# Ledger of designs, part 21: VHH binders against Epidermal growth factor receptor kinase substrate 8-like protein 2 (EPS8L2)

Target 1, 157 residues: Epidermal growth factor receptor kinase substrate 8-like protein 2 (EPS8L2), of Homo sapiens (Human) (q9h6s3r46to202)
Amino acid sequence: MHETSQYHVQHLATFIMDKSEAITSVDDAIRKLVQLSSKEKIWTQEMLLQVNDQSLRLLDIESQEELEDFPLPTVQRSQTVLNQLRYPSVLLLVCQDSEQSKPDVHFFHCDEVEAELVHEDIESALADCRLGKKMRPQTLKGHQEKIRQRQSILPPP
Key: E = the ipSAE of ESMFold2; O = the ipSAE of OpenDDE; V2 = 0.75 times the mean of E and O plus 0.25 times the DockQ between their complexes.

## First folded at step 15 (VHH; framework vhh_surovatamig_d1)

Design m4 (from z1 with S30K R31S T50V; at its last look DockQ between E and O 0.48; V2 from the best seeds 0.44)
Fold by ESMFold2, look of step 15:
Structure m4 (fold): chain B 157 residues (1-157), chain A 123 residues (1-123)
Amino acid sequence: as target 1 above (157 residues)
Amino acid sequence: EVQLVESGGGLVQPGGSLRLSCAASGFTFKSYAMSWVRQAPGKGLEWVAVISGSGGSTDYVDSVQGRFTISRDNAKKSLYLQMNSLRAEDTAVYYCAREPFRYYGSGKYFDKRGQGTLVTVSS
């Protein structure tokens, strides 16, 4: 009954949230990403972001090998970052498992499905996992309707 | 199954050179950034160098900058570390490592590594 969703994304960077790295907030991490981007030091990597009732998974786009698994209890924060970079739609995730002394912040460009929709999927999965709610099926149904409504665009010249 | 096999370690005098190799299999090698990491006796792991999947970008820890050169041959699925002007403090087990996605910072750098090759620099 629980659905698995999958999004094509571009991983932009992962930073350790540590004061020795001058990153104590997500705003600090965003500033560092902007700095690296302006110096052309971002190595983008296409991958799949998969959301299910247990975890967020990063998969290799070609082989679908699992690159990382973030159990939902380890996800501290999901947030959109719009128009802050040369990328119009960015998702950030803050994750920390029990073996980490500091959390990581991960940045993804969402050019297939906008970051707001990916974020809402993740938030509904977190709510269902942590609060015993059943929000996610309705969230995904609403997303399908929004995607259908957004099919009209001007053709290229 | 991901496999990384290092070779080329040995005993060398200070000021000498060695070239390390790593044979990769079980994954699409050209798609991943690759690193060398090392562990000196009694110390933790230290990141040494990283190279992008295409080979077009590299980075090094300050202590080896200008002495070590990381390179790759994607057709042969091989990673290399040319080590010149070796010093006693370079003595370590060197590991070939795959970076699952790009990390920035002093923490997590890899999801897979080999068994290592020992480099000893002594007179």
Scores: ipSAE 0.392, ipTM 0.690, lowest interface PAE 1.9, mean pLDDT 86
Fold by OpenDDE, look of step 15:
Structure m4 (fold): chain B 157 residues (1-157), chain A 123 residues (1-123)
Amino acid sequence: as target 1 above (157 residues)
Amino acid sequence: EVQLVESGGGLVQPGGSLRLSCAASGFTFKSYAMSWVRQAPGKGLEWVAVISGSGGSTDYVDSVQGRFTISRDNAKKSLYLQMNSLRAEDTAVYYCAREPFRYYGSGKYFDKRGQGTLVTVSS
């Protein structure tokens, strides 16, 4: 049985990767996010991001209602976007289901756990799914160790 | 089942005011950004206003800026559109529309819409 990981995140934006939206690349999407952020036009939404061996799930924090489900095969790319002015730790996902003619680019601010950790978790899940590997348990174990080490260095406020 | 039911439309003279209401049910209302859209006779669907789930953020199409106010009452699962200084060009069927999660706050994409309420601005 594979472990389900859960992260508190803030959804920032979702863009359709299409010429009509002036987004033909991930970089275009990032630029648009930065632009919107600079104009204070980002509407954040807190939610839970769950990762397991089957999918990425977004849940409402209060009701636990599923807001979105991204089966791993629909996840085309995961990436971190760091050092943004208002959102220093951002996770980027490119997803496309069979019903979509164009993929979506999703941006999540990782406010409690660093985007890099979330990214590594997702990448391990994708690797396991795509290549039949068993990397994710080791990845998660490493994350736990990192968290413990940080806690030992930083006393509670 | 998701339901959106608009009300408050009617006939009004130019310069007049109306307040539209939308009653929502069948989903966690506060988790969704909500919009008003309208369709004038012979024209396509036009976005009018959007409000965040908490109600803390709003946006408007330029033509209604300063005249219309979108608001919501999450306890009552209700969306409102206060329309002041109405013009003939505001004549349309007004719809309450739910934005899907992924397009939260976009004012562009909607997955649910009510039956609409007719607003007619005429002398």
Scores: ipSAE 0.454, ipTM 0.742, lowest interface PAE 1.1, mean pLDDT 93
ESMFold2 (binder alone), look of step 15: mean pLDDT 84; pTM 0.858

Design m5 (from z1 with Y109W; at its last look DockQ between E and O 0.75; V2 from the best seeds 0.51)
Fold by OpenDDE, look of step 15:
Structure m5 (fold): chain B 157 residues (1-157), chain A 123 residues (1-123)
Amino acid sequence: as target 1 above (157 residues)
Amino acid sequence: EVQLVESGGGLVQPGGSLRLSCAASGFTFSRYAMSWVRQAPGKGLEWVATISGSGGSTDYVDSVQGRFTISRDNAKKSLYLQMNSLRAEDTAVYYCAREPFRYYGSGKWFDKRGQGTLVTVSS
């Protein structure tokens, strides 16, 4: 049974990657996010991001209702956006299902766990899915070790 | 099962007012942003307005800014669209739509949508 990881995140924004929206690249999307943030137009939404060997799932943090499911094959790109926003640790996902003519770009602030760790988890899941590898267990094990080490450095309250 | 049921549509003269309602069921209403979208005859879907789950934030398409007001009553699991100063170009089927997360742009992404209510603005 493949392990499901879960992260607390704050959804910041979702854009459509379309020329009509002046978003033809990930960089365009980031710029738009920064612009919206500077104008205080971002609506943050707390949710849970789950990662498993099949999909990325977004759940409402309180009701646990599924907000969205992104099968791994629909995930085209994952990336971190660091120190660019009021939100220091942001995960970016580009997703496109078969019914969409254009992909969506999703931004999540990773407020509890660093976006890099979430990114690595997702990348390992994608690699396993695309290449038939089994990297994700090792990735998750490494993450657990990192978290443990960080906790050990924190002085006892 | 998630249900969205629109009501309040009808025939109105230009300059008139109409209030649409949407009754939601089958999910935690307050946890979702809700939107109104519309489809005019022969045209595609157009986003009209969005309101955050708490109701604290709203957004509107430019063409309805200052004329339309989106609101919600979470206790009643209801979404509303107050439409004032209606114009012929506002003629459309209006749909209540659930927005699982904030989607920016001229287009919107919704996972649930009602059957719609027809609004006809005509002299």
Scores: ipSAE 0.463, ipTM 0.734, lowest interface PAE 1.1, mean pLDDT 92
Fold by ESMFold2, look of step 15:
Parts: structure tokens; sequence; C-alpha cells
Structure m5 (fold): chain B 157 residues (1-157), chain A 123 residues (1-123)
């Protein structure tokens, strides 16, 4: 069975990687996000990030409408971002499909499951897609163990 | 089927005011940020203003800041743009646009827009 994982996230911003926008690297995009945060210009949007063996999907949290679909071959980069903002756990994705002349960078605050675990899931999905392997089921099993242990350690409020 | 229908465009003298409306249907209007974009004759699309799904947050391009006000009525599924102190440079076809999420920069700006409404600011 191919596993679909789903994470509650807050979309922070998407930037086109374009010279005219002064964004030619992920570092430029991170700098732009920090700038927006400093001016209180970030508008968060709750959504679901789904990972399966074919794509990363963004869904509206209430209607379940597909907001975007990133086929795994179009995902150039997945990366966590150091705590430079009021958002402690941030994931970025660089995506470019065949219709785009420029890639875009998407930023998410991972408010449910930390960005490192989401990133590892995505990386295993990318590796399986590129190499025809089955690494992702073991990655997800390890994540479920980590999540169960974290939940069992914290007492109820 | 997502449908956006703009109205309220017309001919107005410099310094005048105009109010644009956009009627939305076929989607959960309150869940989406909405934008006004414009296209001057012979030019590409330019972003004008955006309002959050709840209506609580707005942002404007510098050239219209203080003159234009974006608003929405989620009960009526309607988006508005109040344009005051109009200038010749504001002449354009104005489009109501739905954003799937906040996107900054040219190119992949919006997934749906209406047919547009023409605003002409001329003596």
Amino acid sequence: as target 1 above (157 residues)
Amino acid sequence: EVQLVESGGGLVQPGGSLRLSCAASGFTFSRYAMSWVRQAPGKGLEWVATISGSGGSTDYVDSVQGRFTISRDNAKKSLYLQMNSLRAEDTAVYYCAREPFRYYGSGKWFDKRGQGTLVTVSS
C-alpha cells in the first residue's frame, strides 16, 4: 500500500525566483520572508500538506479543495529554515514545472509536526521517486514512533 | 465552476472617484484572499491590492496607497475597490482575482480572474 501522509501547516508566503524581484537563491527568498515578518506583512493561511508517492499536495483545510499540486519530479529542493522568525519550525520547497521559466519558493510554518520530520518524509518520497525504491515506509514508521513517544511523555494540561 | 464578474468601470475625470464591484460564485469565497489587478493599454498585468479571506488584512501597491480601498462582503460574496483621487495613470482594465495562497512576484499570480472592467481617467 502506498502511504499518504498529511500535515497541518500554515502557508507563510510564496515567491517567484526572479531577478526582477531580487530573488535568485533560497537565501534571497529567506531574506525576503524575514523582511516581510519584520514589517508584520505575513498573512498566514492554514492548509493541509499531503505527501504521497507521486506528489506534494496543498489542500484547503475546510473545503479540501486542491490549492496546488507539486508532482515529485518538479520539486527541486526541500529544506528546513533556522529559527530566524517568530515561527520556530519552517519548511521551504523549491518547485518548477515544465511550464515555468522560473522556479518558485514556498514557505510553511509546521505547527503540528515539526519541519524536520515533514522534510524527512518529503526527502524519502523524492528519493523513492527518483530511484524506484521503497525507503519511505520505514521513514514513516520511525516518525510514528517519535510522535507516539513525544505524546506519551508530555502530561495533559 | 468558479466565476468572477467585475462591474463599475467607466469614464471619470482626474480627481474623481469610482467604485468597482466583483461578484463571486462557484467557490467558498471567504476562504480565499482576493486581489484587484490591472492592465494598462499595451502593458502586462500589475497587482493593485489584496484583502485576506476574513477581510481583516489588506495590502496595496505604493502608487495607490491612501487613494484606493479594497473591501469585501463575505455574506454577499462580493469584492470591492473604492478608487479616489483618480489619475490618468490609473487607466486600465481592472480584474478581480482569486489567490489560492499569498504569492509574491509576477508570473504565477492567480488561478482565476474575471473578464475585467475598464476604467478610463481622462479629461
Scores: ipSAE 0.398, ipTM 0.718, lowest interface PAE 1.4, mean pLDDT 84
ESMFold2 (binder alone), look of step 15: mean pLDDT 81; pTM 0.826

Design m6 (from z1 with K112R; at its last look DockQ between E and O 0.69; V2 from the best seeds 0.00; counts 0 for: pae E 8.1 > 2)
Fold by ESMFold2, look of step 15:
Structure m6 (fold): chain B 157 residues (1-157), chain A 123 residues (1-123)
Amino acid sequence: as target 1 above (157 residues)
Amino acid sequence: EVQLVESGGGLVQPGGSLRLSCAASGFTFSRYAMSWVRQAPGKGLEWVATISGSGGSTDYVDSVQGRFTISRDNAKKSLYLQMNSLRAEDTAVYYCAREPFRYYGSGKYFDRRGQGTLVTVSS
């Protein structure tokens, strides 16, 4: 059974990890994002982030057109960034495929499901892909229950 | 099918002005950041300016800052570049480009662009 999760996110920025841009670490990239945020230079774009057992996909929220596909082997790092930005719940992804000489760092504000849950989904997918584990079904079961409970307690407008 | 059609290029003297337009179709225009990129004769593609989907945020390459203004009209599905104080080095084919999700990157990450419109600045 191949489970696909889908999350509403706002893309905040993508940087190339390159010495010429003064971005040689994740910490450098976070500092750059904070700098852009303080200058009001962050352009958000609403997207859907899908996680399955093969890849991470970004889709246009209206048309469902695929914007990016990151096969799991190309995902080098998933990390949360909490309370270091004006955005309370941020996910970062470091990706590099065989066509790229440098990795990219992608930042998303997780405005519906908190970044820790999205990160745990991604980490379990990576672990299953790389280590032959079966962690993701249990991870998703817990997340589905948390999401369902959140929706059931919200009053209607 | 995604289509981008540039217009408004031409011959202009140094110090002059031009306004470029780009008509967009085949996608939800207001959802995408849009850019102008240019290619001078015999050179590679150079990013010029980007505007957010809402139009609330803009950024420019240093060489055009203060002289060029990017804007958009989401109701008309149109992107514009007002070019003032033009210089000979601004001579290029200008392309309207849709950005997938990159803030800064190589030109390789533009997923659609138009046919281009030629701007020639000469005395």
Scores: ipSAE 0.013, ipTM 0.309, lowest interface PAE 8.1, mean pLDDT 81
Fold by OpenDDE, look of step 15:
Structure m6 (fold): chain B 157 residues (1-157), chain A 123 residues (1-123)
Amino acid sequence: as target 1 above (157 residues)
Amino acid sequence: EVQLVESGGGLVQPGGSLRLSCAASGFTFSRYAMSWVRQAPGKGLEWVATISGSGGSTDYVDSVQGRFTISRDNAKKSLYLQMNSLRAEDTAVYYCAREPFRYYGSGKYFDRRGQGTLVTVSS
């Protein structure tokens, strides 16, 4: 049984990647997010992001109710956006299911765990799914070690 | 159980005003952005307005900008839509909808909505 990882995140925005929305690339989406942020038009929604060997799931942080499910095959891209916003650690996901004519771009601020770690986890899950590899367990083990090392550097209260 | 109950709909003449209310229960109201959507006869669902959880931010479809005002009272777990200068094209069933995350663009994502309240604008 593959491990399910869970991260506390803040959803920032979701955009449609469509010419009609003036979003034809990930960079367009990032620019739009920055613009909205500068105008203080972004409001955050706390939620849980779960990663497993099947899908990425968004859950309500209090009720644990599923808000969205992204099967791994629907995830087209994952990327970090660092130091570009009021939110220093942002995860970007591009997802498109079979019912969507255009993909969505989702932005999440990773406030507890660095977006890079979340990104690596997701990438390992995608790699395992797409290539039949078993990289994710080792990725997660490495993350645990990194977290442990960081904690050891913190001075005792 | 999450519940959203709309009220305030009715018949009004063009140019008239109406105030819709939505009573929410079964969840932490202030944590969620809330929206009004509407469905005109023979048409699909149309997004109308959204307000952030705190109430500090609002957004409107262009056709209602300047005429409609979305607001909320988190203490009362209530959502409102003040509709002024109503037009025939505003005729629709209006739904209160919970928006779990901010979705920008022509589409919206709502995970809960009420049964709706009918607004009819007719001379």
Scores: ipSAE 0.476, ipTM 0.745, lowest interface PAE 1.1, mean pLDDT 92
ESMFold2 (binder alone), look of step 15: mean pLDDT 83; pTM 0.847

## First folded at step 16 (VHH; framework vhh_surovatamig_d1)

Design n1 (from m1 with S31N; at its last look DockQ between E and O 0.41; V2 from the best seeds 0.52)
Fold by OpenDDE, look of step 18:
Structure n1 (fold): chain B 157 residues (1-157), chain A 123 residues (1-123)
Amino acid sequence: as target 1 above (157 residues)
Amino acid sequence: EVQLVESGGGLVQPGGSLRLSCAASGFTFKNYAMSWVRQAPGKGLEWVATISGSGGSTDYVDSVQGRFTISRDNAKKSLYLQMNSLRAEDTAVYYCAREPFRYYGSGKYFDKRGQGTLVTVSS
């Protein structure tokens, strides 16, 4: 069992990827998010994103209540959207469970940890799940090193 | 444990006003868009209004626009619905509902809902 990572994130939006919603691609979803952001129509929601070797979980920030569980096999795509929004560090997830006829695209602003690091964690988890690899421990180790390095170069308060 | 408890319902004459309240507990109230939904006798659930977590944005079903006002007090973890110019067709059980994620587009998703409070508009 791999370590559980936890990230503070802000949920920005969830779209249904469907023609009726004019969202047939990830790019369409991004464009729609950009439009909403530009019009200040985004309603942010703080939550915790947990990553482990089985699923991505969204939790209430204080109560730790599970809001959503995305088993790794249901995660179709993980991608960063950087510096295209008022939110500079955004993670998007495309997820579809067996009960959904269409996938959802979820956008999260990674406000404390860079979206790229979260993305790398998720991608390593997905790779391990899909390909039977054991990449995530090394990914997490590298993640810790990056955090340590960043702390070392910051001036003391 | 997530709890939503509605209050303030009652009998009111057409044209009258009523203020509903919802007390929330068990979750980070300020982080969630909250909604009022209602169910009239013999009808399905109908969305009424939504307010953002911060309270800075609101949305209403057309039939209540200009008459109803949704608001919240995050410090008190409370949601409110001020209902003015009430009509007979507003008669329903009103529920406080939590929107766990903001879905844009068609449809709404609520994962938690209270037991409701009955509003009866009748002469």
Scores: ipSAE 0.687, ipTM 0.842, lowest interface PAE 0.8, mean pLDDT 93
Fold by ESMFold2, look of step 16:
Structure n1 (fold): chain B 157 residues (1-157), chain A 123 residues (1-123)
Amino acid sequence: as target 1 above (157 residues)
Amino acid sequence: EVQLVESGGGLVQPGGSLRLSCAASGFTFKNYAMSWVRQAPGKGLEWVATISGSGGSTDYVDSVQGRFTISRDNAKKSLYLQMNSLRAEDTAVYYCAREPFRYYGSGKYFDKRGQGTLVTVSS
């Protein structure tokens, strides 16, 4: 059975990866995000990031209107960003569909579930899509067990 | 489900003022940057102004800087454009437009816009 995960995130920025924008690599894009953040020019936006066996979807936080759909074959890269931002838990995605001449890089602050877990979910979905594996159910089961263990050790109120 | 409805256009003499309104529904209005774009007769779309979701930041095309003011009322889900010192070259259909999420750089992306409201500046 196909499982759909949904995460509350804050969109931070999207950049076109193009030489004319001086963004030709993920590192260029990270540098640009850090620059914008230091100048307080980031306009954050709450949304839902949904992962299923076919695509990554961005949804409106209240109505769940689809803002964007990234079919898994169009996702070139998923990565966490460490120790370089005022936001403690950041995920980046590089996406390019067949109609785009250049990829986009999208940055999200993962304020509900840490970016590492969201990234692992996405990576397992990509691997299953591309290699015909069944890694994602086990990945999600491990995430649920990690959360359960954390809850069992919390002090009582 | 998403609807944007512009109003307030009309005929105005050069040097005059006009205030455009846009009523929004079907989405979390306060969460989105909103723009005005315009289309002069026989021309392509031109971006005019953008305001952040909170209303705390604004940006304008150079040709309207100092004459136009973009604003919003998130409680009323409304976007506004106050247009002062109007010129003949401001004649256009004005559209209220939504940015689904923020692109940074030279391009702007709008996924929704209204039907437009005509502003004619002439004697």
Scores: ipSAE 0.618, ipTM 0.786, lowest interface PAE 1.0, mean pLDDT 88
ESMFold2 (binder alone), look of step 16: mean pLDDT 85; pTM 0.867
OpenDDE, look of step 16: ipSAE 0.685; ipTM 0.837
ESMFold2, look of step 18: ipSAE 0.430; ipTM 0.730
ESMFold2 (binder alone), look of step 18: mean pLDDT 85; pTM 0.867

Design n2 (from m1 with S31T; at its last look DockQ between E and O 0.41; V2 from the best seeds 0.49)
Fold by OpenDDE, look of step 16:
Structure n2 (fold): chain B 157 residues (1-157), chain A 123 residues (1-123)
Amino acid sequence: as target 1 above (157 residues)
Amino acid sequence: EVQLVESGGGLVQPGGSLRLSCAASGFTFKTYAMSWVRQAPGKGLEWVATISGSGGSTDYVDSVQGRFTISRDNAKKSLYLQMNSLRAEDTAVYYCAREPFRYYGSGKYFDKRGQGTLVTVSS
């Protein structure tokens, strides 16, 4: 059993990946997000992102109510979007469950922990799930070390 | 437990005004976009208005633009819909709805909704 990691994130946008929405690729989704951001049309919503060896979960900050559960097999892609938005550290997830005819693209600003660390965590979880590896423990260990190092260099504000 | 409780519905004459309220509990109210949706007799659910978590941004269906105003008080965990210049076609059960994720495009997603409050506009 792997440890559950938890990150504070801000949901930025979700798009349906479909030609009718002019979103046929991740790049289309990113472009759309950039466009919305430039027009100040992004509505941020804070939530918690949990990662474990089974799924990605979105939770309400205070009540811990589960808002969404993405079993790892439904996560088709994770990627970072860096320095392209007002939000410098963004994570995107492409998810599709068995009931969806089209996948969704979700964008999250990672305001407390860099999106790259979150991405690495998710990717390790996916790799372990898909390939039967056991990489995530080392990934998380490295993550903790990075956080510790940063704290040693830059005191918390 | 998430709860949304609407109030303020009633009978009004055309051209009249009404203010709906929604009391929210059981979740971090200020972090969610909130919406009003309505269902007229014999019709499907229709989106009416949405307000961002902070209250800084709003969106309306065209048919209510300029007549309805959505607002919120995050301290009171309350959502409001001020309805002016009411028309017969505004007759519906109005629901408060939570929008956990902002879908841009043709889709909207509401995961929680109240019991509704009936608004009847009739002469």
Scores: ipSAE 0.656, ipTM 0.819, lowest interface PAE 0.9, mean pLDDT 93
Fold by ESMFold2, look of step 16:
Structure n2 (fold): chain B 157 residues (1-157), chain A 123 residues (1-123)
Amino acid sequence: as target 1 above (157 residues)
Amino acid sequence: EVQLVESGGGLVQPGGSLRLSCAASGFTFKTYAMSWVRQAPGKGLEWVATISGSGGSTDYVDSVQGRFTISRDNAKKSLYLQMNSLRAEDTAVYYCAREPFRYYGSGKYFDKRGQGTLVTVSS
């Protein structure tokens, strides 16, 4: 039951959700991301996103060093982003720990496994943590089926 | 483990030049934005310059713009700072610093820093 998933992702941006930054909602943060992307101001960074039953972790690919740990209780929101033209598969996370006066919004391009599947993994981990459910093992089993089916489909010539 | 080792500091006259180097190891250097920060005697840390992982974008504090150039060589896992037209106020210990991931807006956040290299501009 203590399954650890690991996904290759590209970090796109992190914003502080604060009125001084003109970011008071996830929609504001999405607009800012789109603005930066259109000006080619996004500095992408490859990393690993790891999900387990306690936290979401950001890791260095080469060394596996933990760059950041988001305990599941500090994760306020997980969401996929629609209408992101340059990055077709984007995940956002809103996180705030007890030492932060304002939450952060983190954006990732999911270039290995699509953001919907990563999001479902995270949501099942949150549900199991907060509500005492057993959703995550079934969610991960379903993902293995979806990935196998997609890998069997060849593109048209 | 993660290591950042600065070199190239020294004593130089006003108007002179120095080139600082930073050797990186123990992480996927090419994907991280990297920065130089400095600490003048009796002062706090001041951000100086940042370069994107690819090297295609740079940013500088106003006081060094036009005089300092940040660059990197990802094949050699090295970060550089070319400092020209040096002034007495550039005297500081210079540190190579890593951002764990990129925050946009106010503030710069660093999780790794070297031991520094001293630059003294005098005489």
Scores: ipSAE 0.622, ipTM 0.831, lowest interface PAE 1.1, mean pLDDT 88
ESMFold2 (binder alone), look of step 16: mean pLDDT 82; pTM 0.837
ESMFold2, look of step 18: ipSAE 0.396; ipTM 0.708
ESMFold2 (binder alone), look of step 18: mean pLDDT 83; pTM 0.845
OpenDDE, look of step 18: ipSAE 0.649; ipTM 0.824

Design n3 (from m1 with A33S; at its last look DockQ between E and O 0.57; V2 from the best seeds 0.00; counts 0 for: pae O 6.3 > 2)
Fold by ESMFold2, look of step 16:
Structure n3 (fold): chain B 157 residues (1-157), chain A 123 residues (1-123)
Amino acid sequence: as target 1 above (157 residues)
Amino acid sequence: EVQLVESGGGLVQPGGSLRLSCAASGFTFKSYSMSWVRQAPGKGLEWVATISGSGGSTDYVDSVQGRFTISRDNAKKSLYLQMNSLRAEDTAVYYCAREPFRYYGSGKYFDKRGQGTLVTVSS
């Protein structure tokens, strides 16, 4: 009765949102990531991002050991990043656990499924969790249809 | 459960070298990025270096770039820090730490760290 989605992503960076780091907004964090990218200092890390009705989970691709768990109530923001990075499809998450005084901003390159689709999945999970909606099954159905349409237009991968 | 045990610290003259080791147990070592962090007397924790789970990617704080080399042996579940051209400013307790992903910020998050090994660089 619950659907778990799993996406291959590349973690790019995580920043604390703190004035001492000159990061007081999402835009500041994006600028910092662009700065690191221009210096060839981004270290990509392959991961699985799972979305379910309780949390967002980061897993190691090979061992599938849980690297981190973000309960949905701790996710403050999900957003795509357009035209500001050399990575064409980037997902941004703002998370703050109850034990943190400041939020963190996490950046992922979505190299198989576009960040907009991953974002829509996450947004529907958040809405269902916080507002008691039933958006996520319809969201995932729409994603499956988009995948079929790609297969009818594009050569097989 | 998770254990990280550092060794190899000691007293060394400026310009000298030391090699730190960290023995890891109780978790899937190859799945985690591993870091060295240090705490100088009277100061907070400072990140020094990080290495990816596979060992294919490394990064260093600017002040040690070119002098320190982080490495790992996943078969032996061991993390290393080769420290060359040591300076008085490198005097600190050095900790082996694991992290779930690359984190940039004050008070950088590490979910497990060892007890530390003291490095003193003094004439």
Scores: ipSAE 0.373, ipTM 0.687, lowest interface PAE 2.0, mean pLDDT 85
Fold by OpenDDE, look of step 16:
Structure n3 (fold): chain B 157 residues (1-157), chain A 123 residues (1-123)
Amino acid sequence: as target 1 above (157 residues)
Amino acid sequence: EVQLVESGGGLVQPGGSLRLSCAASGFTFKSYSMSWVRQAPGKGLEWVATISGSGGSTDYVDSVQGRFTISRDNAKKSLYLQMNSLRAEDTAVYYCAREPFRYYGSGKYFDKRGQGTLVTVSS
């Protein structure tokens, strides 16, 4: 059992990846987000992102109520979007459960921890899940070292 | 347990005003965008208005723009809909609904909804 990591994030947007929405790729979704950002149409929502060896979970920041659960097999892609928005450190997740005909793209601003660290954590979890590896413990160790060394440098506003 | 309880519905004449309230409990109210949705007789559910968790942003369906105002009091865990210049077509059961995420694209996503309050606009 891997340790649960927890990150404070701001949800920015969720898009359905569908041609009817002109979102057929991650790049389309990013462009859409940029457009919304430029028009100040992004409504941020603070929440907690938890990562473990089973799933990614979104929790209410105060009540700890589960807002969403993404089992690792439903996570199709994780990626960072850096310095393309007024939110400098963004994580995107592409998720699709068995009940969804189309995947969703979720965008989260990582305001306390760099999106790259969160991304590395998630990728290690996915790798362990998909490939039967045990990489995540080392990833988390490295993560802690980076945070310690950088003294929790916040991304620029 | 998440609860949403609407109130304030009733009979009103065209051109009249009405204020709906929604009492929320069982969750961190300020963390969620909240919406009003309505269902007219014989019609499907229609989105009416949304307000962000902080209350800093609002959005309305075109048909109510300039007439309805959505607001919230996070301290009281309450959502409001001030309805002015009411029309017959505004007749519907109005529901308070919680929006867990802002989904962009086709439709709105709500994971919780109250029992509704009936608004009847008739001369």
Scores: ipSAE 0.017, ipTM 0.318, lowest interface PAE 6.3, mean pLDDT 88
ESMFold2 (binder alone), look of step 16: mean pLDDT 81; pTM 0.824

